# Ledger of designs, part 185: miniprotein binders against q56419

Target 1, 326 residues: q56419
Amino acid sequence: MEGRTLEEVQEEVFKRHGVLVPKKELEDLAKALEEAGLLLTEKVEARLKEEEEKLKRERPMRLAGLSYPEGEREARAFLEAFRASYPGEGEEARVLLMPHLEPSRVPEVYGAALAALEKTPPPERIYLVGVAHRPLKEKAAALPVPFQTPFGPALPDLPALQALDALLPFELFNTPLAFREEHSLELPLFFLKGRFPEARVLPLLVARRSPELGEALKVVLRDFPGLLVLAVDLSHVGPRFGDTPLTRTLAEEARRRDLGFLERLAEGEPEAALAFLGANPTRIDGVEVVASLLPLLRERKGKVLAHRLDLEAPTLSAVGAGTLVL
Short names: E, the ipSAE of ESMFold2; O, the ipSAE of OpenDDE; V2, 0.75 times the mean of E and O plus 0.25 times the DockQ between their complexes.

## First folded at step 14 (miniprotein)

Design ig14 (at its last look DockQ between E and O 0.88; V2 from the best seeds 0.77)
Fold by ESMFold2, look of step 14:
Structure ig14 (fold): chain B 326 residues (1-326), chain A 108 residues (1-108)
Amino acid sequence: as target 1 above (326 residues)
Amino acid sequence: GDLIERLEELLEEVIRYLKEHGEEELAREIEEQIKDIIEALKSGDTESAIEILTELAETIARVLHRLGAPEELVQKVAILIFDVAKALGMSPRQIYEIAKRFARAIER
């Protein structure tokens, strides 16, 4: 009833149905609809508040039985199958870039990450930096609670998280609900926790590039050494992402963009990697994370271990995924 | 009152663990340090409370490491220490320093 008077509504009803509805009945209906909407809003808000309180204690598995097995024995076998999907050897990583795309779509890319982890001394902690798929109250966020996995809880590194929060110009612990369904942390964490069961984690999300985050992390990593993981996907092309249907030409362009980006990162040239993408025409979603972490990526050379641009046949679209060690 | 309650929670958790592991003298020392923090707060001497907490956090971390304490207990103690630190109004530099000292002590 927004924008119309009750008399206008009454007139329209009479015109259409030949029935004159008294003004009071229309007023009562409008009031009832408003009250029902208010009650629904209050119920949803109460539910979200309850979920937020639960997330202040732990973050449960959301993708067990969907993306990976819930049981520990089956999860261990799942990891081994992924490692076997990559026949090569890895290299030691101080920084690891790996995907957060559905694992079964890019098994050799996750396998390459596992191969790198085999060559990496067990870290005291893992800085796991994903991409926020829900809005954050700030440019970045963390959730300092255990994340459940089939291999047991991944415990937070509370001292390192508090040190990081202290260096930022905003509250780091700012949007618990954004972590509720965030697969960019849950999927990589499955592999990381399976390989490094004793490592604590710093579960971080980036919504918008934050130079302050990179500068703070550079300081924190010096005093709290660990493995830095960029949990990011690459090109997103096709109708699901606002393009024409995937063609050979578009797919080849996306592959060239993905590999050119990764190779420049591998040369220790993250600014050049970002510049190479220009306006980011294939929508590499790792750009906000890379742009935030420039101080940690400069002059750090490494190697691209794997890449796939994976076809989404039902949507005529594709998503790129890669594994890079620095 | 909430800050004092958090301090008492920290005391209870740490003291119980230490006594169960034969560290009664150290338990008494820590108990006295927490009492000193509470007395400093009652007298309005927040600066002294911060200084004592900083030393106490490192001491507790070192002892928990020496005794091979379960990670679950270490996590609970860390939560309490940082909750108290924030309630005391410690500066970003002070929080960073206590975090660094705690981490180094619990890892070594």
Scores: ipSAE 0.702, ipTM 0.891, lowest interface PAE 1.2, mean pLDDT 90
Fold by OpenDDE base, look of step 14:
Structure ig14 (fold): chain B 326 residues (1-326), chain A 108 residues (1-108)
Amino acid sequence: as target 1 above (326 residues)
Amino acid sequence: GDLIERLEELLEEVIRYLKEHGEEELAREIEEQIKDIIEALKSGDTESAIEILTELAETIARVLHRLGAPEELVQKVAILIFDVAKALGMSPRQIYEIAKRFARAIER
């Protein structure tokens, strides 16, 4: 709607969809979008500017009290419960693929990640690569500020971030507002900070595949060793994602895609994993992250620790989640 | 102007901490090095400024680490150093090198 009148929007909707939306409905929608901060009004712009200025100092928790406890004591109990939900033992990880889905949906998958972290020596730094669910100015971005957690702030590794920026053909420190509500970093970071309180973090988002990121990180990881974490979900199927309601056939296809992807990654064949997905008809979330990190995933053998396709019953949709160690 | 202000801020933060911890000689040395950077900048000798900054960054990082400085201070100092480095127009290789030296100096 930016720069267009309600009448122009009404006309456009009519032209495109053959539906005349009442002006009042458009006004209510515009108001709702404004209230949601989706319309760039002067007020929204001022608020966004204020939020951007705050993000120069820290990234506050957004999901505390919703997805995880705000209090440290309760947060520790939360970690313990999630670890308990996975009955297996972990393996040492140099690369950890874990979900960023709502933790309550896939507790054993997060439990598997915690199990892996138990077998992992405390890293000096964690390269946390999430999925950008909002547009980025560049293919990838970083936010070089403390991320708040119930365990205290996750502090950025500024030297390693600057080293990475120096090797990239674009400005790494772009689109700070994309980090404000990005759960693909916040949720994994809760578990990571809880396990490794002293580790510095490189919070990275990928919007589009960036081979440059993988090549740069390969160099950086040599001089700045640390744990690489891919915070990615797997298949997204059902009505929320444009499919029919979940059926046995659709669920089997989603699982086949998820497991086939993870198994090829576990074999050290990330290109084969991507090729296996083809057009990605089940919408595996982590494809752009994996495609960006190919140099770091090649020839690394590992193990799939957990997988779940979680049904969201109200929408008859499902999301895949997995834990892989390399 | 902005570069000098950042150097002065860096000086203030580091010198304060060092003096509080009895490192007066080192504080004087760092102060002299920052003055040398400023002088190099005023003379247009950017190369010398970059060289001094690179060595200074490592020295500061090492000392802060040795003294057990709070991570927040180390981070603040890192920000200032990299701001100065960028303002000096350091090459990617030079920025990478300063980052590498800084990180090694604060390695646990």
Scores: ipSAE 0.755, ipTM 0.897, lowest interface PAE 0.6, mean pLDDT 90
ESMFold2 (binder alone), look of step 14: mean pLDDT 79; pTM 0.741

Design ig15 (at its last look DockQ between E and O 0.89; V2 from the best seeds 0.79)
Fold by ESMFold2, look of step 14:
Structure ig15 (fold): chain B 326 residues (1-326), chain A 108 residues (1-108)
Amino acid sequence: as target 1 above (326 residues)
Amino acid sequence: GDLFERLEELAEEVIRYLKEHGEEELAREIEEQIKDIIEALKSGDTESAIEILTELAETIARVLHRLGAPEELVQKVAILIFDVAKALGMSPRQIYEIAKRFARAIER
């Protein structure tokens, strides 16, 4: 019934096939198709409810065997290989910025993060702040359940999560399905859990900048000290992201934007870092997370340990990744 | 109804663990505190129920830490405590206080 009346369908069938189908039979068929479509919709809705209920108990690995090994021993060797990809020394981090880009694309950037963690005393908990790739009901969300890893479950810090929820003007535990496939938490968590197996986690997503989140986290971090991790990527340039094909000029601009952003953060000037980006012409994903977390970044000086603008040759596009310690 | 069910579940989990580990006197004390919460609620005295829960949450956390309770049990107990706190209608600041006291006790 693609914009046609039943009479028009009846006439067309007669013209094409020489058969007159009574109007009542066409009406009955239309009703049956509508009822069948409703049943399919109900089945999809039931499946989504089932997935949501599963996520209220745990968040399973979805990238094991794809982005990192499933077995613990192989996963440990994987971490050591990434650490070896960055031959330098790290520095202690109170705040760590690291990527969530596919690890094999930027091995030395993840290696730099591991080098920083090597110098960082094991924290009681990790505030892991990623970028929501699916819509959230609010500006930010958390999922207060174990996240499975090859190193065992990363347990949630339930008291700290409840304290954070209590300070926000919206319910923090608001969109479980958004976490189902969220690689901006899963990929960094693999490295963090591997290095700090006893740390509990606050798995947080930002969809849109939330000054309220930053103010609440500043209070929570005083009472629940831990490591703050911004799990964000930098520039996204090229046709996959709405640009012309990657040119040397576009790549140079993306690199300049990435490094200028990171350098200003390293000087303890997060507002200046955001202002430097202007309209964000190279689509640095970290901007919404940084804008949310300003109170935690101000006057905190540090160092850029690594950066790569990684080429996607098949798409003539590139994505930037960096490691910053504060 | 749901509040009383969560209180009973909290009691069951904690008291069973304490009895299994030889803490029968403490199990009886915690059982009585939960009964006191229930009686306060039946009398319409939500403020007393909140005060008792706040002290109870810290006490449970300290005992679970002292006994070396598995993290999975600590997680389950924490869920029940916060479910009860929300069902009691505790204010954001009251929930924050329970969270802070619980965390300090389970870490110490």
Scores: ipSAE 0.742, ipTM 0.908, lowest interface PAE 1.1, mean pLDDT 91
Fold by OpenDDE base, look of step 14:
Structure ig15 (fold): chain B 326 residues (1-326), chain A 108 residues (1-108)
Amino acid sequence: as target 1 above (326 residues)
Amino acid sequence: GDLFERLEELAEEVIRYLKEHGEEELAREIEEQIKDIIEALKSGDTESAIEILTELAETIARVLHRLGAPEELVQKVAILIFDVAKALGMSPRQIYEIAKRFARAIER
């Protein structure tokens, strides 16, 4: 609706869909969208500007009390419970692929990540690469500010972030508002900060595949060693994602795609993993991240620790999650 | 204007901390180096300014680390240094070098 009158929107809807939406309904929708902050009104712009200014200082928790406990004591108990949900032992990780899905949906997958972290020496820094679920100005972005967690702030590694920015052909510090509500960083960071309280963090988002990011990070990781974390989900299937309700056939295909992807990554063949997905018909979330990080994933052998295809019963949809160590 | 303000802020933060911790000689040395950067900039000798800043950044990082400075201060100082570096028009290689030296100086 930006820059268009309600009448123009009404006409467009009529032209596209053959439905004349009453002006009052459009007004109510516009009001609802404004209240939801989806319309750029002066008020929304002022609020966004205020939020952007706040993001120059820190990234506050958005999912505390919802996806994880706000209090430190409760948060520690939460970590312990998630670790307990995975009965296996982990392996030392130099690269960790873990989910960013709602933790309660896939507890054992996060538990597997925690198991891997138990076997991992405390890193000086964590390169946390999430998925941008909002548009970025560039292919990738970073937010060089403290991220709040129940365990205290996750502090940025400013030198390493600046080194990375220096090697990229674009400004890394772009689109701060994309980080405001990005769960692909917040959820994994809870577990990472809880396990490694002293580690600095490089919070990175990928919107589109960036080979430049992988090449730059390969150089940076040599001079600024740390743990690389890919915070990615796997298949997204069912009505929420444009498919029919989950069937045995659809679930088997999603699992096949997820496991086939993870196994090829575990073999050190990230290009083969991407090729295996083809057009990505089950919508594996992490493809752009993996495609960006190819130089860091090549020739690294590892192990798939956990996988789950989690059913969202109300929508008959499912999301895949996995934990891989390299 | 912004460059000089950032240099002054950097000086104030570092010198204050050093004086509070009994490092008066080092505080004077750092103050002198910042003055040298300012003088180099005023004379148009950007190359000398970059060289001094590069060495100063490492020195500051090393001293703050040695003294056990709060991470918040280390971060603030890092921000100021990189702001100055960018304002000086340092090349990617030069910025990378400062970053590398700074990180090594604060390595645990």
Scores: ipSAE 0.781, ipTM 0.913, lowest interface PAE 0.5, mean pLDDT 91
ESMFold2 (binder alone), look of step 14: mean pLDDT 83; pTM 0.807

Design ig16 (at its last look DockQ between E and O 0.83; V2 from the best seeds 0.77)
Fold by ESMFold2, look of step 14:
Structure ig16 (fold): chain B 326 residues (1-326), chain A 108 residues (1-108)
Amino acid sequence: as target 1 above (326 residues)
Amino acid sequence: GDLIERLEELAEEIIRYLKEHGEEELAREIEEQIKDIIEALKSGDTESAIEILTELAETIARVLHRLGAPEELVQKVAILIFDVAKALGMSPRQIYEIAKRFARAIER
């Protein structure tokens, strides 16, 4: 009911249909509707709890057959085709920034990441830091379970994850449902697991900036060395994202902001990169991740290997993606 | 689930694995350490159990690595070690130390 009294409902029914429904019958109906709604709420909550319990054991592939092949042999061929899309040589990375945009939209950007991984000694573990697209209970979260891939399970680095959790002023493992459909981890992980099949993974999400995360990771990375991966997209512009119609001028501004951001990161100046964006009017997707990880990015110089601002014609909108090695 | 029940079940699995690989004496020693930890969890007298857990974690990790144990077993051990560490009320510094010692023991 819209907040009307039963008497008001009774009067409205009489005006429209010429029938006077006794107040008791309306009360009975309202109670039945409340009970039905409560039961539906209980069923939804039970389903979410079941899904949460399943995520305590493993995180299954969600995008196999959609964004990448399900079978291992086909997945290897797919991965090699992406490498071929970038004809250049990579450079060794201790930190890699790569996208999480649909791979077919930016094949050479993922190819550049693969080229960097070719030059990178296989790490013991990968710190994979994505962007939370669902709410987290804290500023950041992790899911310490195997993530399934066509190349086999990507096993969690449980000691490193527990060391990280121990240093944080909040609980890292309390939002498992946020990982259920999180493509910002799954899409980069396909490429990372394909190139480093023996590396364990720390699957991390950032919802909003946490200086504590960056300071803790600096300590953990010293004792548990590995590859740090920022799995982030760049500008989001156009009508799909609330802008005026996508013009060449807006696209040029988005590209300028993407490249200016990446170039300042490549100079070891992450604070300057964030300041360059100001209020982030083109909605660069990685700002909270970079802001959290400042201690790991300062004075670490490197190179931008690739960038594309990719047009999505049906929505007249664009999303930027880049590859940066530090 | 029930942490003590999980610890008992994992102990049985570890002990079986060790015996199958000729480590009968170490299996017995580990069984005794796990019993001590279980009693500490039940009684709430946790300080001595913290030292036992720290040594146990490193010892189990080192032996399972030496014997080439399935990674799934190593993962189950790690999960339980840290759940027990938290139940014993170990400080963040103590948990970090167990993590570092466990990781070094399972790496080459």
Scores: ipSAE 0.738, ipTM 0.899, lowest interface PAE 1.1, mean pLDDT 90
Fold by OpenDDE base, look of step 14:
Structure ig16 (fold): chain B 326 residues (1-326), chain A 108 residues (1-108)
Amino acid sequence: as target 1 above (326 residues)
Amino acid sequence: GDLIERLEELAEEIIRYLKEHGEEELAREIEEQIKDIIEALKSGDTESAIEILTELAETIARVLHRLGAPEELVQKVAILIFDVAKALGMSPRQIYEIAKRFARAIER
């Protein structure tokens, strides 16, 4: 680790903690960390460099065959099944808030998104704003390359991306490796590409609230019209997230926070939605995205189409997901 | 060096496509405009280079759209144009203007 030998690490651990960790255990840990990409060895660096070079050309599917089918025929059947899971009708979306959670956990929420997309005229471009679950160099980033899907590549809108970059006080095209495994883009994009095969995409990630992003996008959207998609989850509660096991009280609080957030967004009051969350004790995932996009969400009235708090039984934890049309 | 190489690559891609589609006159015109950009750069007249590039970008986009060019080519050309624009030190406003014109030219 950081150029230190295993022996030096062993000595340091012994000095700090009074525990002599066997060299073999350190080797196994180092190997595990290397495999996890947490140990920057020459091999890991070379691999990361290779992956970064590949990301200059395209973003390959990572969740094909896991979260959704790899084959186009099967992928279309998958979309139809998810649409069927939502019994309601959608509404035309100018802004769509949808989840990025594992689709099988919240099928009807994705179904609601598909229902909204059915009522939405095919956009020329989709502004897909996800959550960065990895650190970014800047508050936000974009990857201006084709994203692979079972329906063919989702092609970037390079002109619109460059226009956005030009209006930002930082380099938008940063941290390409953060996109490599980012599910907050890949999962929603499956549904979006399946519905709008000809739409260009602006794949955006937000790590921290960026008011500049919202102001820039407001200008860009005027000259480069398109569908804005917020790919965000809601509450994260239970042991996986540092809480006690899910109780009725905790679930009710999570639902209250989720619905209270979505309802205020549906009323065109995004600042009120953020204020309602306060310190965000139930860890709503989409806070930084919404905080970045305030200028685009203000005064837009809409409708909450679906909400679910999905229990992950093995961890007694739950994640909220919702679909909102504006 | 890199800027000239990118311009030459842009020229090659566009000229080849245009010639393949019977647009020989337009190919010559675009080739001449790219040469003019290169000459402007060599003379230190960056302003002229930016102006020519801005108009050329829109022209290329319109022609590619009119001819029904493959999206892959449109993407490649867009990349090259914006790379050149950045390398020229174009202002945010100038880059935005190129982007706007390019997008409008390829609008369905």
Scores: ipSAE 0.755, ipTM 0.900, lowest interface PAE 0.6, mean pLDDT 91
ESMFold2 (binder alone), look of step 14: mean pLDDT 82; pTM 0.769

Design ig17 (at its last look DockQ between E and O 0.86; V2 from the best seeds 0.76)
Fold by ESMFold2, look of step 14:
Structure ig17 (fold): chain B 326 residues (1-326), chain A 108 residues (1-108)
Amino acid sequence: as target 1 above (326 residues)
Amino acid sequence: GDLIERLEELAEELIRYLKEHGEEELAREIEEQIKDIIEALKSGDTESAIEILTELAETIARILHRLGAPEELVQKVAILIFDVAKALGMSPRQIYEIAKRFARAIER
């Protein structure tokens, strides 16, 4: 796209206002606008570097007052309300799959996760594996700093994180800014920290499947036992995600894909769960995480506690969420 | 350069903590071992320092656990131990071993 030349602008100004603006003055204005754009870019880059340095010390709450209460007393009541939204009993989890979708959209799915945690002995540490929604410099990343919560800071398990980093063919601590707004860690962490206030955390993100991560975690979990949590959503269907408008047929397909995926995981068959999805036509969010963690999921049998495909009426779209205990 | 300064500062904090809790002899032993590590970082002759750091990490973790040290101090120590381990050029296996020994000692 091309606009007017300086001569054309000069001519138009003369026609409209009866004054001839010298070409140099127009050139100076254009240069000043270009310089202002460069200064804005420098300001943004400086701000991002400042934010990155802050993230090397702690990760602050970004969703307090939006997705959950900021105050501890109110946050505790919030947890109890979510537990009450699931009328069933949980089961002890060695591995827990839970969502990272906005909690108010799937209250009983988070409630099922709380029910499972209720039956789970407090772990020394939690391996929290989310989905990177911003690019990572490598296939996976961690941020070895306290994550703030209404229940106090979730402290990092620094020895376990360093042990994991040592076993990977890439640097694990590689993209701090990707954690700045990462709700796939923050939302599950609220529930996990509220139930296990003494547990340390390994906050991990997967951008692209990493068999190396799964193999390394298998070794690390033997020496640093803890609870493994896959913080993933399921199907994403409808126009917001590039589909035709949501129909009953598309919703039924999404539910079938979600439940088939979860049931195969529950049978200890993660490869079969991935194969069942094929090209992943309903865009199940957890595929890259599950594909990374195959060594930790094989032969672990369990139970699907809850599932919902939640409708977004304004966008004619839907997102699936589930709770699975292994 | 900056790492040596950080190590010296933490050593002073750790030594004060130990002396305040009646561990004066252990404080002197740890101070000497940290001095040896600092010399190795300056000289680049790191092989003996790697062995010293491995034993020191577990020793510090055990005493901090026994004394009920604040988690903030434990975190500062852990950060610096691993920064030093990397600066000494420890292999992935050596870093893994330090992590394992530190974790077991601080959890017991």
Scores: ipSAE 0.732, ipTM 0.900, lowest interface PAE 1.1, mean pLDDT 91
Fold by OpenDDE base, look of step 14:
Structure ig17 (fold): chain B 326 residues (1-326), chain A 108 residues (1-108)
Amino acid sequence: as target 1 above (326 residues)
Amino acid sequence: GDLIERLEELAEELIRYLKEHGEEELAREIEEQIKDIIEALKSGDTESAIEILTELAETIARILHRLGAPEELVQKVAILIFDVAKALGMSPRQIYEIAKRFARAIER
């Protein structure tokens, strides 16, 4: 396991937990993990290499037929239903903050995003900034390939991506495997591609706050204008995230933090939004993205269109989602 | 070696596309410029290669846009141009300038 011997693992478990696990049990576990593909075997490495080579050409849909329809006709009906779930009108967006949560959990929040997109002139390009739920080699990454959608491929803006790479102190085109299953891009992209079929896309992931990314994007956006989309979720509370089961108090705290964060962003005060969260005890997902994009969010006034704290009943946990236009 | 082969293949594709659309003079010009880039790459004349590439990138982009070329072809051209730019060791500023000119040329 990661270059350690079974004996070293046994010793570490003993040191940490005071339990001597028999070598045979560790062998059986290692075998089970290998069979489950959780260990980097030659076979797993070969498969990962093959998947990485495929990602040089395109990023296939992973959630088609699960989170959204695979067929274009059904996908259009899906968009219409989500738009219908939000009774309000949108506003023109220069910056759109929207969720990446499972769409069925927060339909009206996605509906609010669609409402904003209805009032937004078709952009030439979309800067789609998601959250890396897997480690990246660098603080941020991009995948400069077509992303498959039910509406056809979302094509990369290669010139704008190369311009961005040129302004960054690190290689932007890193960790292609992190994009393979990243839903923080795939789910928002469904809605974006459905609304703006001709827009090119810059699919970006942030793992850690990168002030360099925000400064570089500020320059790039001047010469390569487009819609900036922050695909981020808000609070994550309950047992799945290390808390007690959701209570009224915990839910009120999560909502307070979510709304307080979004409202300060809507006022054009992104630093105040981050400061308001402090240690982020309710685990707002979008913190590293917002912290990276401060130069683009400063002094932009906007409006919170929707917010929901969605209960996952089986785990008594909840996730916050919001839609903000700037 | 791989980059030169890709340049030759793309040149053939572009020249064919341009001839099919009645742009024979332009096809000849582009062919000549690609040959010059290949020669510059082979000789190690990086400065000349960068200059030719910068102008060629904009020219190709503008023509493909004017002709309504398939986005796939535009993407192939963009990929190759930036691969060549990287291979030439172009500065961030030079890459940025090519990107800016290319993007403006294909603006809708």
Scores: ipSAE 0.715, ipTM 0.885, lowest interface PAE 0.6, mean pLDDT 90
ESMFold2 (binder alone), look of step 14: mean pLDDT 82; pTM 0.776

